# Ledger of designs, part 14: VH-VL binders against Mediator of RNA polymerase II transcription subunit 20 (mdt-20)

Target 1, 198 residues: Mediator of RNA polymerase II transcription subunit 20 (mdt-20), of Caenorhabditis briggsae (q61a42)
Amino acid sequence: MGVSWVFEAEQTAKSVERILEGIGAELMGQFQVDVIPYNPATPSTDYATNIVMHHSKCPQSTFSICPKTDFRVSPKAVCDRGFDLILGKLAGGLVIDNAGKIEINGNEYNIHSDWTVRVGTATQGTTVKGVVVEVEYDPTVIIVQCREMMAEFIKQVFNKYHETQPEIFKITEKPERYSTLDTMWQYLQIAAKLRKKT
Key: E = the ipSAE of ESMFold2; O = the ipSAE of OpenDDE; V2 = 0.75 times the mean of E and O plus 0.25 times the DockQ between their complexes.

## First folded at step 4 (VH-VL)

Design b35 (framework fv_modakafusp)
Fold by ESMFold2-Fast, scan of step 4:
Structure b35 (fold): chain C 198 residues (1-198), chain A 122 residues (1-122), chain B 107 residues (1-107)
Amino acid sequence: as target 1 above (198 residues)
Amino acid sequence: EVQLVQSGAEVKKPGATVKISCKVSGYTFTDYYMNWVQQAPGKGLEWMGWVDPEDGETDVAEKFQGRVTITADTSTDTAYMELSSLRSEDTAVYYCATDLYYWGDSNYFDYWGQGTTVTVSS
Amino acid sequence: DIQMTQSPSSLSASVGDRVTITCKASQSISSYVDWYQQKPGKAPKLLIYAASSLQSGVPSRFSGSGSGTDFTFTISSLQPEDIATYYCQQSYSTPYTFGGGTKVEIK
């Protein structure tokens, strides 16, 4: 997986997809992202939530983040997909919060070979919460090498959203390697915000 | 219940150092950043920085770099903000504040200490 | 650093009036703006988070809206206990920055 810029769109999924089709983007298929909270079995252990995530591009992986105020300090792991089947058993005190699950479903497009754009609708149960877009630059995992190009791509393609640049893009000065967990963190932050909408 | 309790008012001379404490209760201290905010008399709020009590990592606003040291003591669940080389412009109320939002997204401050008044006078 | 420009710096209104305060970010911050109420001698109190979400226990007369760079905070029907200074804050990235504040008084 390359470097990704994930943002909440202020327009409908259909509107975003029309823009992509208008510039000759090739529909590659569907994609899905799941954001699933696991809460302590007893409410007395406030805020000890673990978030389990899946991304359809990484079908063999389960991502786990125990979110704190910042990506760096949040305990996180990439595990084999089978991990989520035994999480409750291994953790002992954590139970799945299906009511709090955010599911992002939509379409994946390829543009000029190097770019993948995913446009999904986020739902919680039967309630539509918003539209999420992921722009992935496939050739590199080094933020400094593509950060400016990604900003320009988003500005040119959408004529908007170029200012929604992820925090990691702003703080990475050296050529640090980007990981799939950085993508999952972006999805987690957006899902958490969308969850608050009532 | 969640509480942030700060140390009492301080009066210091220019050039001195002040160290303010913020003792927490009602949540897991090491799970959340502790922030510090300055408010000069009749002025607005200004973020100074945060500390991660789990490992002692800090982020300090450029204006305060070199003079502010933010630390945490996990044995007493207490955060500290130390300001050195005090100037008259440092006369302010200082607040500790934390975000106990359990998804870790927007860093809003839903819990605040009562504030500590620091007066710098000669 | 992201600058938050808040307007007006002060206002006077009557009980029952609709009060509107605006806040402009120097760059897009999506919906990462929060609003606080501060009464004299007290610590700030969170009223609105993520631009439009009402904090638990806060009266429904308080609301927020906006996204990107332009944000609005509204008190639909001003009450005597609402006399305070209100601040916006961006929580998008460090350093977290506050608006200059709006002092709300009853005339």
Scores: ipSAE 0.000, ipTM 0.459, lowest interface PAE 11.8, mean pLDDT 83

Design b38 (from m1 with light chain S91D; framework fv_modakafusp; at its last look DockQ between E and O 0.78; V2 from the best seeds 0.00; counts 0 for: pae E 3.0 > 2)
Fold by ESMFold2-Fast, scan of step 4:
Structure b38 (fold): chain C 198 residues (1-198), chain A 120 residues (1-120), chain B 107 residues (1-107)
Amino acid sequence: as target 1 above (198 residues)
Amino acid sequence: EVQLVQSGAEVKKPGATVKISCKVSGYTFTDYYMNWVQQAPGKGLEWMGWVDPEDGETDVAEKFQGRVTITADTSTDTAYMELSSLRSEDTAVYYCATDLYYWGSYFDYWGQGTTVTVSS
Amino acid sequence: DIQMTQSPSSLSASVGDRVTITCKASQSISSYVDWYQQKPGKAPKLLIYAASSLQSGVPSRFSGSGSGTDFTFTISSLQPEDIATYYCQQDYSTPYTFGGGTKVEIK
């Protein structure tokens, strides 16, 4: 339930993990995120690509997003894990695209109890597409309370990636609550870009 | 509301360099790739490459590698395509194109095109 | 690179006719095919994406179908304003590639 900043790393997963090990991060285990497209099967104004996602930190949940221009206007839902077993039957115009699936697998680290850092390699089939890092600050869901700390953490640990600050972090005034869907949206944006690379 | 506006027509001599601009408005420039597409007279569409305005990363089709440089200036929300060592076969209309849909890469928004004529 | 072979190169039909254009990919690309209309002197306009999805604002007489390697674009009842060149494109992987185009004329 924490606030996350997700970005694509320019280094290998091994290189990122060495940085984390060097600052005393504790390996907690493995994590996985999958991004599964469901494409329209027939001409339709009503149906568009629906992206189904899972994140290992939320093992009972399935996330569904129909991506539009931005997060706010994109239809999205959080459902029980069983929803993905019946999605193809209920969404009568969509078919699963297994060839387009992006899977992110890697390791989860904890630092000073308050920070979780996940480092994963994104693949499509057997092709490696890139390295994805998620930095999560666990103690709050209020962006204003942690965005300066998170920016400083990323700058100090990685010495890069300032330009990858999520749009939701750029709110200057009103406190806004963060949700797991905001994390899923960040993963979706990155996965979409990685899919377009060869 | 979403607009891609390209620079005007260019006439160049063989061996010269041309730089075409594509100014965007109506969306967040850094969130989407900007693509460039070439169309020679009487020919079809040919993808040249894209730039990620967020970090300047590019992917360029093999045919244009070594001659094309694609860049983005986030302070002016403008993408650029530079083509060097011009030949008569580079005479074409050049388009910038992007989509605002995250999954897939169809081009819903196009610039009006820039005609480049290489005359000997 | 994925090659997109489009046929026919040109066709002539009467108003109200059903027009069919095909596109073949050199390898399986699932549903990652898009169709564009281009009128003389204009930039291409997206009509169909993801093989079969109709772009917002596009008339329902335009449709697409297919998956894997074989794709079809159809105009169910040709109108005078449909005179244009049509292109398929694969967006499965870079480099993105287009078909050679089909010029549609009346009469």
Scores: ipSAE 0.196, ipTM 0.675, lowest interface PAE 3.7, mean pLDDT 85
Fold by OpenDDE, look of step 6:
Structure b38 (fold): chain C 198 residues (1-198), chain A 120 residues (1-120), chain B 107 residues (1-107)
Amino acid sequence: as target 1 above (198 residues)
Amino acid sequence: EVQLVQSGAEVKKPGATVKISCKVSGYTFTDYYMNWVQQAPGKGLEWMGWVDPEDGETDVAEKFQGRVTITADTSTDTAYMELSSLRSEDTAVYYCATDLYYWGSYFDYWGQGTTVTVSS
Amino acid sequence: DIQMTQSPSSLSASVGDRVTITCKASQSISSYVDWYQQKPGKAPKLLIYAASSLQSGVPSRFSGSGSGTDFTFTISSLQPEDIATYYCQQDYSTPYTFGGGTKVEIK
């Protein structure tokens, strides 16, 4: 994956799609992201929910994040797709919270070959929670090489959300590699907020 | 140390507007939602709404829709709750509350409360 | 909206007694229930979060259990300083809602 900018859109998925179509975006297919909380069977004062996530762009991967204040201090891992099965067998350890599961489903677009935009509707069970947009710049995985370009793209296409710049974009000064976990962290944060909404 | 410090007691007439402030310290203001809770004298707790200081997004309980405005000033790390068209029933203690947890919404930090009295 | 039905509304017990408060949600809310203690003239204090997780600094005599729709808050051995009103709260979804409260007194 390239460098991604994920944000919640305060409009319908269709409305966003219209914007994309208007600028020549080509529909490529569909995408899916799920955010699944797992809780310890035995709560502790030091407990934090472990979030298990999947992204259709990485079908062979399972992302695990135990969110803390900062991404940098959050335990995290990229596992095989079968990781969920292992967790399920650890009934005495972690318990899945299906009620808290957030699922994002929608369409994936390509723009000028370099940009991939994913627009999805976030649901919790049968309840629509919001719309999530992921803007991915495919040519590079180096944040400092593309963050300005991405900011400009968001400003031009999604002006209202220009201020939703991911934190990692702000703090990264060296040519470090962007990780898919960085994208999943963004989804996690957004999903967490959406879960709280009506 | 996390602290939420609210503005002082208010006395208002019916129909007036009150604006309560909640200044935060000890954490990044924009990282977490700020909630407001109402408690009428001798009554229970009632959630009013929250604001996301990062983008100003709000969610307000239906009971207060149209009368409450929740805002945040990131330059001063201060959240505000404005309640208009005050009624006698609005006489209550109002709390700001926040949680510093991403997935949950348990309020582990509270302001000291602001008493609002609405009387003719 | 999710309704939280808390019971009893009040109780009186002796020091050392086991105290139990229940909260029933109008729908399944997994473990998204919190319990607060409020003393007169003070802001609520979080005791239990996520149905059964003890907040840091809270005495171990406080506990919570339950999932889905039925939740229980327990004080294993009531102490004089535990005189307060206790509230359950669901944080499953907005609007967040509280139980009606339970006033706990010492005999």
Scores: ipSAE 0.378, ipTM 0.788, lowest interface PAE 1.7, mean pLDDT 92
Fold by ESMFold2, look of step 6:
Structure b38 (fold): chain C 198 residues (1-198), chain A 120 residues (1-120), chain B 107 residues (1-107)
Amino acid sequence: as target 1 above (198 residues)
Amino acid sequence: EVQLVQSGAEVKKPGATVKISCKVSGYTFTDYYMNWVQQAPGKGLEWMGWVDPEDGETDVAEKFQGRVTITADTSTDTAYMELSSLRSEDTAVYYCATDLYYWGSYFDYWGQGTTVTVSS
Amino acid sequence: DIQMTQSPSSLSASVGDRVTITCKASQSISSYVDWYQQKPGKAPKLLIYAASSLQSGVPSRFSGSGSGTDFTFTISSLQPEDIATYYCQQDYSTPYTFGGGTKVEIK
């Protein structure tokens, strides 16, 4: 996957999709992201919530983050698909928290080959929590090569959200390589915030 | 060491406004929600609302809507709760509280409380 | 809004006794229950989060259990310093709500 900028939209998913259609976006299919907390089965003073995530564009991967103050210090891993099926069965292992799960389901669009935009509705159980938009620039994984262009794209297309830059965009001046875990961190942060809203 | 230090006790007349401060130290103020909790004399705890110091977004419990304004000042790492049109039933201790937990909203740090007395 | 019904409202027990407090949620909330201790004139103190997880620095005589709608808080051996009012709280969804409290006294 390329470099992504994920943000929460105030508009409905349908409204966002109409904006994309108005600039010539082509519907490519559906996408899904889930954000699933896992907790220890027994009381522990030193065990943090582990967040297990999946992105439909990486169907063979399971993403695991134990969130701390920021991305760099948070323990994290990419595992083969199926890891989450075993996780609840391991002795001394983690228990899935389905009630705390956030699911994001929606549609994926392509714009002029270089841009992929995903717009989805986030839910907790049966409750709608908000709308999430992911803007991906496909040609590079080097942030400094594309962040100004991505900011301009978001300004032109979505206007209100060009100031929602991901933390990794703001704190790096060096040609750092972007990874899929950087995208999943953004989904994690948004899901955590959405969970806390009425 | 995390500290939440609230402003001092207030005595007010009905119809007045009170503004309580909660100054934070020991963690990055913008990373976590700040919550406000009311406790009337001899009563339990009641959540009033929160502010996200990063962007100033708030949510306020229905009971307090229209009378409560919750804000954050990132230049001083201070949250504020303002309650207007005070009534006798607003006599209470008011707490600020935060959690450093990424998922969920349990409150592991509390201010010392601010007593507000509304004269009848 | 999710109601948290806490019982008993008060209890009196001897040092060394096992003390049990319950909370019932008006809907299923998984394990999103926290327990607080509040001494007179002081702010609440978190003891248990996520129904059963012990907060750092809290003595092991405190414990919690339950899921769904029924939750239990236990002091395995009551100590003199445990005189306080105890509250459950749900943090499943806003507005966050607390139980009515349980005042614990020593006979």
Scores: ipSAE 0.327, ipTM 0.708, lowest interface PAE 3.0, mean pLDDT 86
ESMFold2 (binder alone), look of step 6: mean pLDDT 91; pTM 0.927

Design b39 (from m1 with heavy chain V51I D52N E54N D55S, light chain T94D Y96W; framework fv_modakafusp)
Fold by ESMFold2-Fast, scan of step 4:
Structure b39 (fold): chain C 198 residues (1-198), chain A 120 residues (1-120), chain B 107 residues (1-107)
Amino acid sequence: as target 1 above (198 residues)
Amino acid sequence: EVQLVQSGAEVKKPGATVKISCKVSGYTFTDYYMNWVQQAPGKGLEWMGWINPNSGETDVAEKFQGRVTITADTSTDTAYMELSSLRSEDTAVYYCATDLYYWGSYFDYWGQGTTVTVSS
Amino acid sequence: DIQMTQSPSSLSASVGDRVTITCKASQSISSYVDWYQQKPGKAPKLLIYAASSLQSGVPSRFSGSGSGTDFTFTISSLQPEDIATYYCQQSYSDPWTFGGGTKVEIK
């Protein structure tokens, strides 16, 4: 996978999709992201809230993040999908919080071969919480090689949102390799914000 | 030994501004959201807003929008709540509170409270 | 905003009595209700989170139950040190909202 920039849109999903179709984007299909909290059964120093995530682009993977305010200090891991069956047994001190689940569903588009744009509606239960957009530059996993290009793409396509540049893009000085966990972190931050807002 | 220590009581005139501090210890300040809660004399608890100390991002309850500014100083592990254009009905105890077990939803640690009295 | 209606606003009971306080949410909040104890001149103290989970260090006589819109907080055998005002809070969505409080006194 490439480098992604995930942001909350102020527009409806249909409005964003109209912009994409207007510039010749090709509809590729549907996508889904799940953000599922697991809370300690009893508060202790040994257990913390753990967020389990799935992204339809990585159907064999489960992502686990124990979120704090900063990506770098948040414990995180990538597991195979079979691990979902084991999490409930290995983490006897954690309980799934289905009521707090955020589900992002929408459509995936391809633009000029190198760009994938995903537009989804975030829901908690039956309540719509907002619209989330993921812009992925497929050719590289090195942030410094595409950071300026991605900012220009977003500004050109949407005429806004270029100010929503992910924190990881701002602190990277070296040609560091981007990972899918960096994408999951962006989704987690947005989902946490949307969950808290009515 | 998590502790939230707030600044002392304040007496202000109507129209003034008050700034209350909340210094944390026993955990990494930038790892968790900080909330502010107002309690008027003899009344219940009312949430005012939160700050993400790592990013500086804030959210303020509609009732307090335009009058409340929440900030954080990561060099001193201190959060601040500034309330402007003070009115007599702002007389209250103000608490800072944080959640170290869930992502920003309940408050397992509280400051001792800061009494603000607005009188002419 | 989600409104939390707490009842009763006050009650008087004897030591050893079972005390029950209720909260009703204006919409379904699943299990996202928390309960606090506040003694005069002190900050609130978390007793119960996620409707039924007992906070570490809190005596087992305190319990919570309920889901959806109706929640109950119970003190199975009231002790003198339990004299306080109790508040429910919904932690389902921002803005966080509290119930009006229940003042518990001994007869």
Scores: ipSAE 0.034, ipTM 0.598, lowest interface PAE 4.8, mean pLDDT 85

Design b4 (from m1 with heavy chain V51I E54R D55S; framework fv_modakafusp)
Fold by ESMFold2-Fast, scan of step 4:
Structure b4 (fold): chain C 198 residues (1-198), chain A 120 residues (1-120), chain B 107 residues (1-107)
Amino acid sequence: as target 1 above (198 residues)
Amino acid sequence: EVQLVQSGAEVKKPGATVKISCKVSGYTFTDYYMNWVQQAPGKGLEWMGWIDPRSGETDVAEKFQGRVTITADTSTDTAYMELSSLRSEDTAVYYCATDLYYWGSYFDYWGQGTTVTVSS
Amino acid sequence: DIQMTQSPSSLSASVGDRVTITCKASQSISSYVDWYQQKPGKAPKLLIYAASSLQSGVPSRFSGSGSGTDFTFTISSLQPEDIATYYCQQSYSTPYTFGGGTKVEIK
């Protein structure tokens, strides 16, 4: 993956998609992200909640994050999709929280070959929780090479949401490589917020 | 450094309205919910509600519905809690509290508290 | 609403003692319980989150355990600065609810 900026939209998915179509975006297909909490099963288990995620762009991968205050200190891993079944049996002390699962389903668009924009509706069970947008700049994984361009893109295309700039974009130090886990972290932050809505 | 700074103590008459502010610094105000908690003298903690500063969406506990209005001003990074139709039972310390963790609703940062006294 | 029943309401112990406080939820809340310390005249301070995770900067003598409906908070070796009221809170669903508090005093 390239560098992504993920944010919650205050508009309906259809409204966001109309904006994209208006600027000539090409519909590429559907996409899905799921965010699945696993909680400690028993009082004797010495571990915290673990969030398991999948993103349709990486169909062979399972992402796992144990969320703490920030991305850097949160234990995280990338596993092959099949391997997470084995890990679940070995762990033995984590139980899936199906009631807390957030699914984001929607459409993926391509703009001028370099940009991918994903617009999805987030649901928990049968309840719609919100609209999530992912703007991905594919040509680089170096944040400093694209962060100002991405901010301008979001400001111009959506006429708002520039204040949702991911924390990782706000560094001024030497270039650091972006990874898919940074994208998953952004989805996790949004999903955690959305689950509290009624 | 994360800080939540609340407005000063208030003394009100029964039937009045009080509005308490909570100004934040050290984090992105619109990324996290702001909660309000009431503590009557010598009593425990009682959650009043939260606001999403980005959308303005609120959730208010049933006990306070109809009397509590929670708002946020993103230009000044300030949350407000307004309590109307004040009664002597509303005499309490009011706290704003937020979490900066992405899963769960534990309050890792609290304002210093605002004392509201309702007396005739 | 989820009720959090905390016990005891108060306790008195000596420095170095192991102190245990319990909290019971009226329904299963998985691991969504947090523990706070409040000293007189001050705002509450988060000590434990998600039942068993120690907040950064909090001494290791504080610990939490439990899942489902029954939760325990422990101070392994009580210190003078630990005199305070302790509260559990469920963070499973709104409205968030707190236990009644446990006042810890030193003999």
Scores: ipSAE 0.041, ipTM 0.581, lowest interface PAE 4.8, mean pLDDT 84

Design b41 (from m1 with heavy chain V51I D52N E54N D55S, light chain S31D S93E Y96L; framework fv_modakafusp)
Fold by ESMFold2-Fast, scan of step 4:
Structure b41 (fold): chain C 198 residues (1-198), chain A 120 residues (1-120), chain B 107 residues (1-107)
Amino acid sequence: as target 1 above (198 residues)
Amino acid sequence: EVQLVQSGAEVKKPGATVKISCKVSGYTFTDYYMNWVQQAPGKGLEWMGWINPNSGETDVAEKFQGRVTITADTSTDTAYMELSSLRSEDTAVYYCATDLYYWGSYFDYWGQGTTVTVSS
Amino acid sequence: DIQMTQSPSSLSASVGDRVTITCKASQSISDYVDWYQQKPGKAPKLLIYAASSLQSGVPSRFSGSGSGTDFTFTISSLQPEDIATYYCQQSYETPLTFGGGTKVEIK
């Protein structure tokens, strides 16, 4: 899987997709991201919420993050898809928060074979919370090999959103290898913001 | 032991600016959002905004936009709320409050409050 | 913005009485309602979170219920130490909003 830049669009999904169609992007199909909170049963003794995530790009995987304000200090794991069926039982003291679930649904496009762009509408229940865009450069997982190309792509295609650059892209020296958890973290931060904002 | 300790009472003239501090101990300051709440004399609680101390990102309620600046100093584990162009109706007790529950927004821990009096 | 309408604004009851306070949200907020107790000159104290969950260390006489738009806070047997103003708060979305408060006094 590649390096991704995920951001919240200020415009409608239709407007963003119009931009993509204008540059010859090919519609590949649909995509979905789920962000499901599992809250501690007794917050005063356990100030930890676990967020369970799924991304249609990785259908066999379940991602679990115990979020804090920074990726590095947040406990996180990648498990087989079946993990989420037993999370509540194995992690006694956590309760699923279906009302707090954010679901991002939309369309996936391919541009020049190397770029995948996903445009989705984020909903909480029946309420639309916002529009999320994921730009993925498929050929590499090494940030320094694509950081400048991705910045230029965002500037050319999504000029208004170039200042939404993920923190991991702002590392000045040799960065750690990019992983799917870095993509999930970006989605989680955006979903958390959208969940608490209307 | 989690503690939020606020700066002392302030008396200001109309048009002045006040800056209140909230020093944190007992948890990792950069892991959780810090909130500010206003309570005018004899009135209820009103949320002013929050800051993410790790990134410096803020969200401020519409009523306070343009007059409130919320900042954080990670070297001293201290959050600040600055209110400009003070009016008599800004006379209030100001609280910092933290939610050690990233996904939720209830306030388990509160500062002791800082009284700001705006008088001519 | 979500408006929280709290009633009554004040009440007087005797020790041992059952006290009920209600809070209505202007839109559905699931169970994202919290209840606070504030005594004169003090910061608020969290009593109930997620509509019905009792905060650790809070006496069992305090309880909450409700979902969607209508929420209730109950003190099953009022004690002298419970004299305070009580506030509901929605934690569903920003701006976070509080109810107008209910002042509880002993008659």
Scores: ipSAE 0.013, ipTM 0.517, lowest interface PAE 7.5, mean pLDDT 83

Design b42 (from m1 with light chain Y32W S91A Y92N T94F; framework fv_modakafusp)
Fold by ESMFold2-Fast, scan of step 4:
Structure b42 (fold): chain C 198 residues (1-198), chain A 120 residues (1-120), chain B 107 residues (1-107)
Amino acid sequence: as target 1 above (198 residues)
Amino acid sequence: EVQLVQSGAEVKKPGATVKISCKVSGYTFTDYYMNWVQQAPGKGLEWMGWVDPEDGETDVAEKFQGRVTITADTSTDTAYMELSSLRSEDTAVYYCATDLYYWGSYFDYWGQGTTVTVSS
Amino acid sequence: DIQMTQSPSSLSASVGDRVTITCKASQSISSWVDWYQQKPGKAPKLLIYAASSLQSGVPSRFSGSGSGTDFTFTISSLQPEDIATYYCQQANSFPYTFGGGTKVEIK
């Protein structure tokens, strides 16, 4: 995956999709992101909540993050897709929290071959929690090579959301390599906010 | 490293307005909701509302709607809680609180509290 | 609004005793309940989150359990420094609501 900017939109998914159609975006298909909490089965100082995530663009991977104060200090792993099937057995003390699961489902668009924009509706059970947009610049994983272009893209297409720039984009002193876990972290932050609403 | 520092105690007359500040340091202010909690003398905790410093979105408990305004100033990393039309029953300690675990809904970091006394 | 009914409102126990506090939600909140300790003149301190997870740095004598509507907080062996008021809080939805508190005193 390339470098992504993920944000919550206040408009409906249909409204966001109309903006994309207006600028000539091509509908490519569907996408899905899952955000699934696994909680300690018993009280313990050794175990903490782990968030297991899937992104349809990476169908062979399962992402696991134990969220702390920031991305760098949060324990995290990228595993083969089968990891979630054996997490409880291998970790011993963790159990799935199905009631806390957030699913983001929607459509994926392509713009000028280099940009992928995903627009999804986030749900918890049957309750709609919000709309999430992911803007991905496919050609690079080097933030400094695309940060200014992405900011300009967001400003032109989604002017309202320019202030939602991800923290990793603000690092300028030393270039930092972007990874799929940085995308997952952005989704995790948004899902955490959405589940607290209503 | 992480600190939430609130403004000092206030003594106000009925009908006045009070504005309490909560200055944060040690984390990215715009990434987390800032919550406000009221505690009347000898009573329990009551959630008042939150602000999202990133976009200024707020949600306020029904009891405080119309009288409380919660805001955030990203240039100074400071959250504010303004309570108007003060009554004697607003005498309380007011706390700002936030969670720095992205998935958690618990308040791991609290300000020290600001005592507001409303008396004639 | 989700109502959190906490009991008892106060209790007295001896050092070394097992102390149990309960909290009942007016509707299902899954595991989204947190427990706080508050000492006089101080801000609350998080002890347990997500019903059963022990916060870092908190002694292992504190524990939580439950799901749905019924939740329990336990101190397995009461110590003098545990004299405080304890609160449950539902974190399932806004507005967040707290239980009425339980004042724990030593006999």
Scores: ipSAE 0.013, ipTM 0.555, lowest interface PAE 7.7, mean pLDDT 84

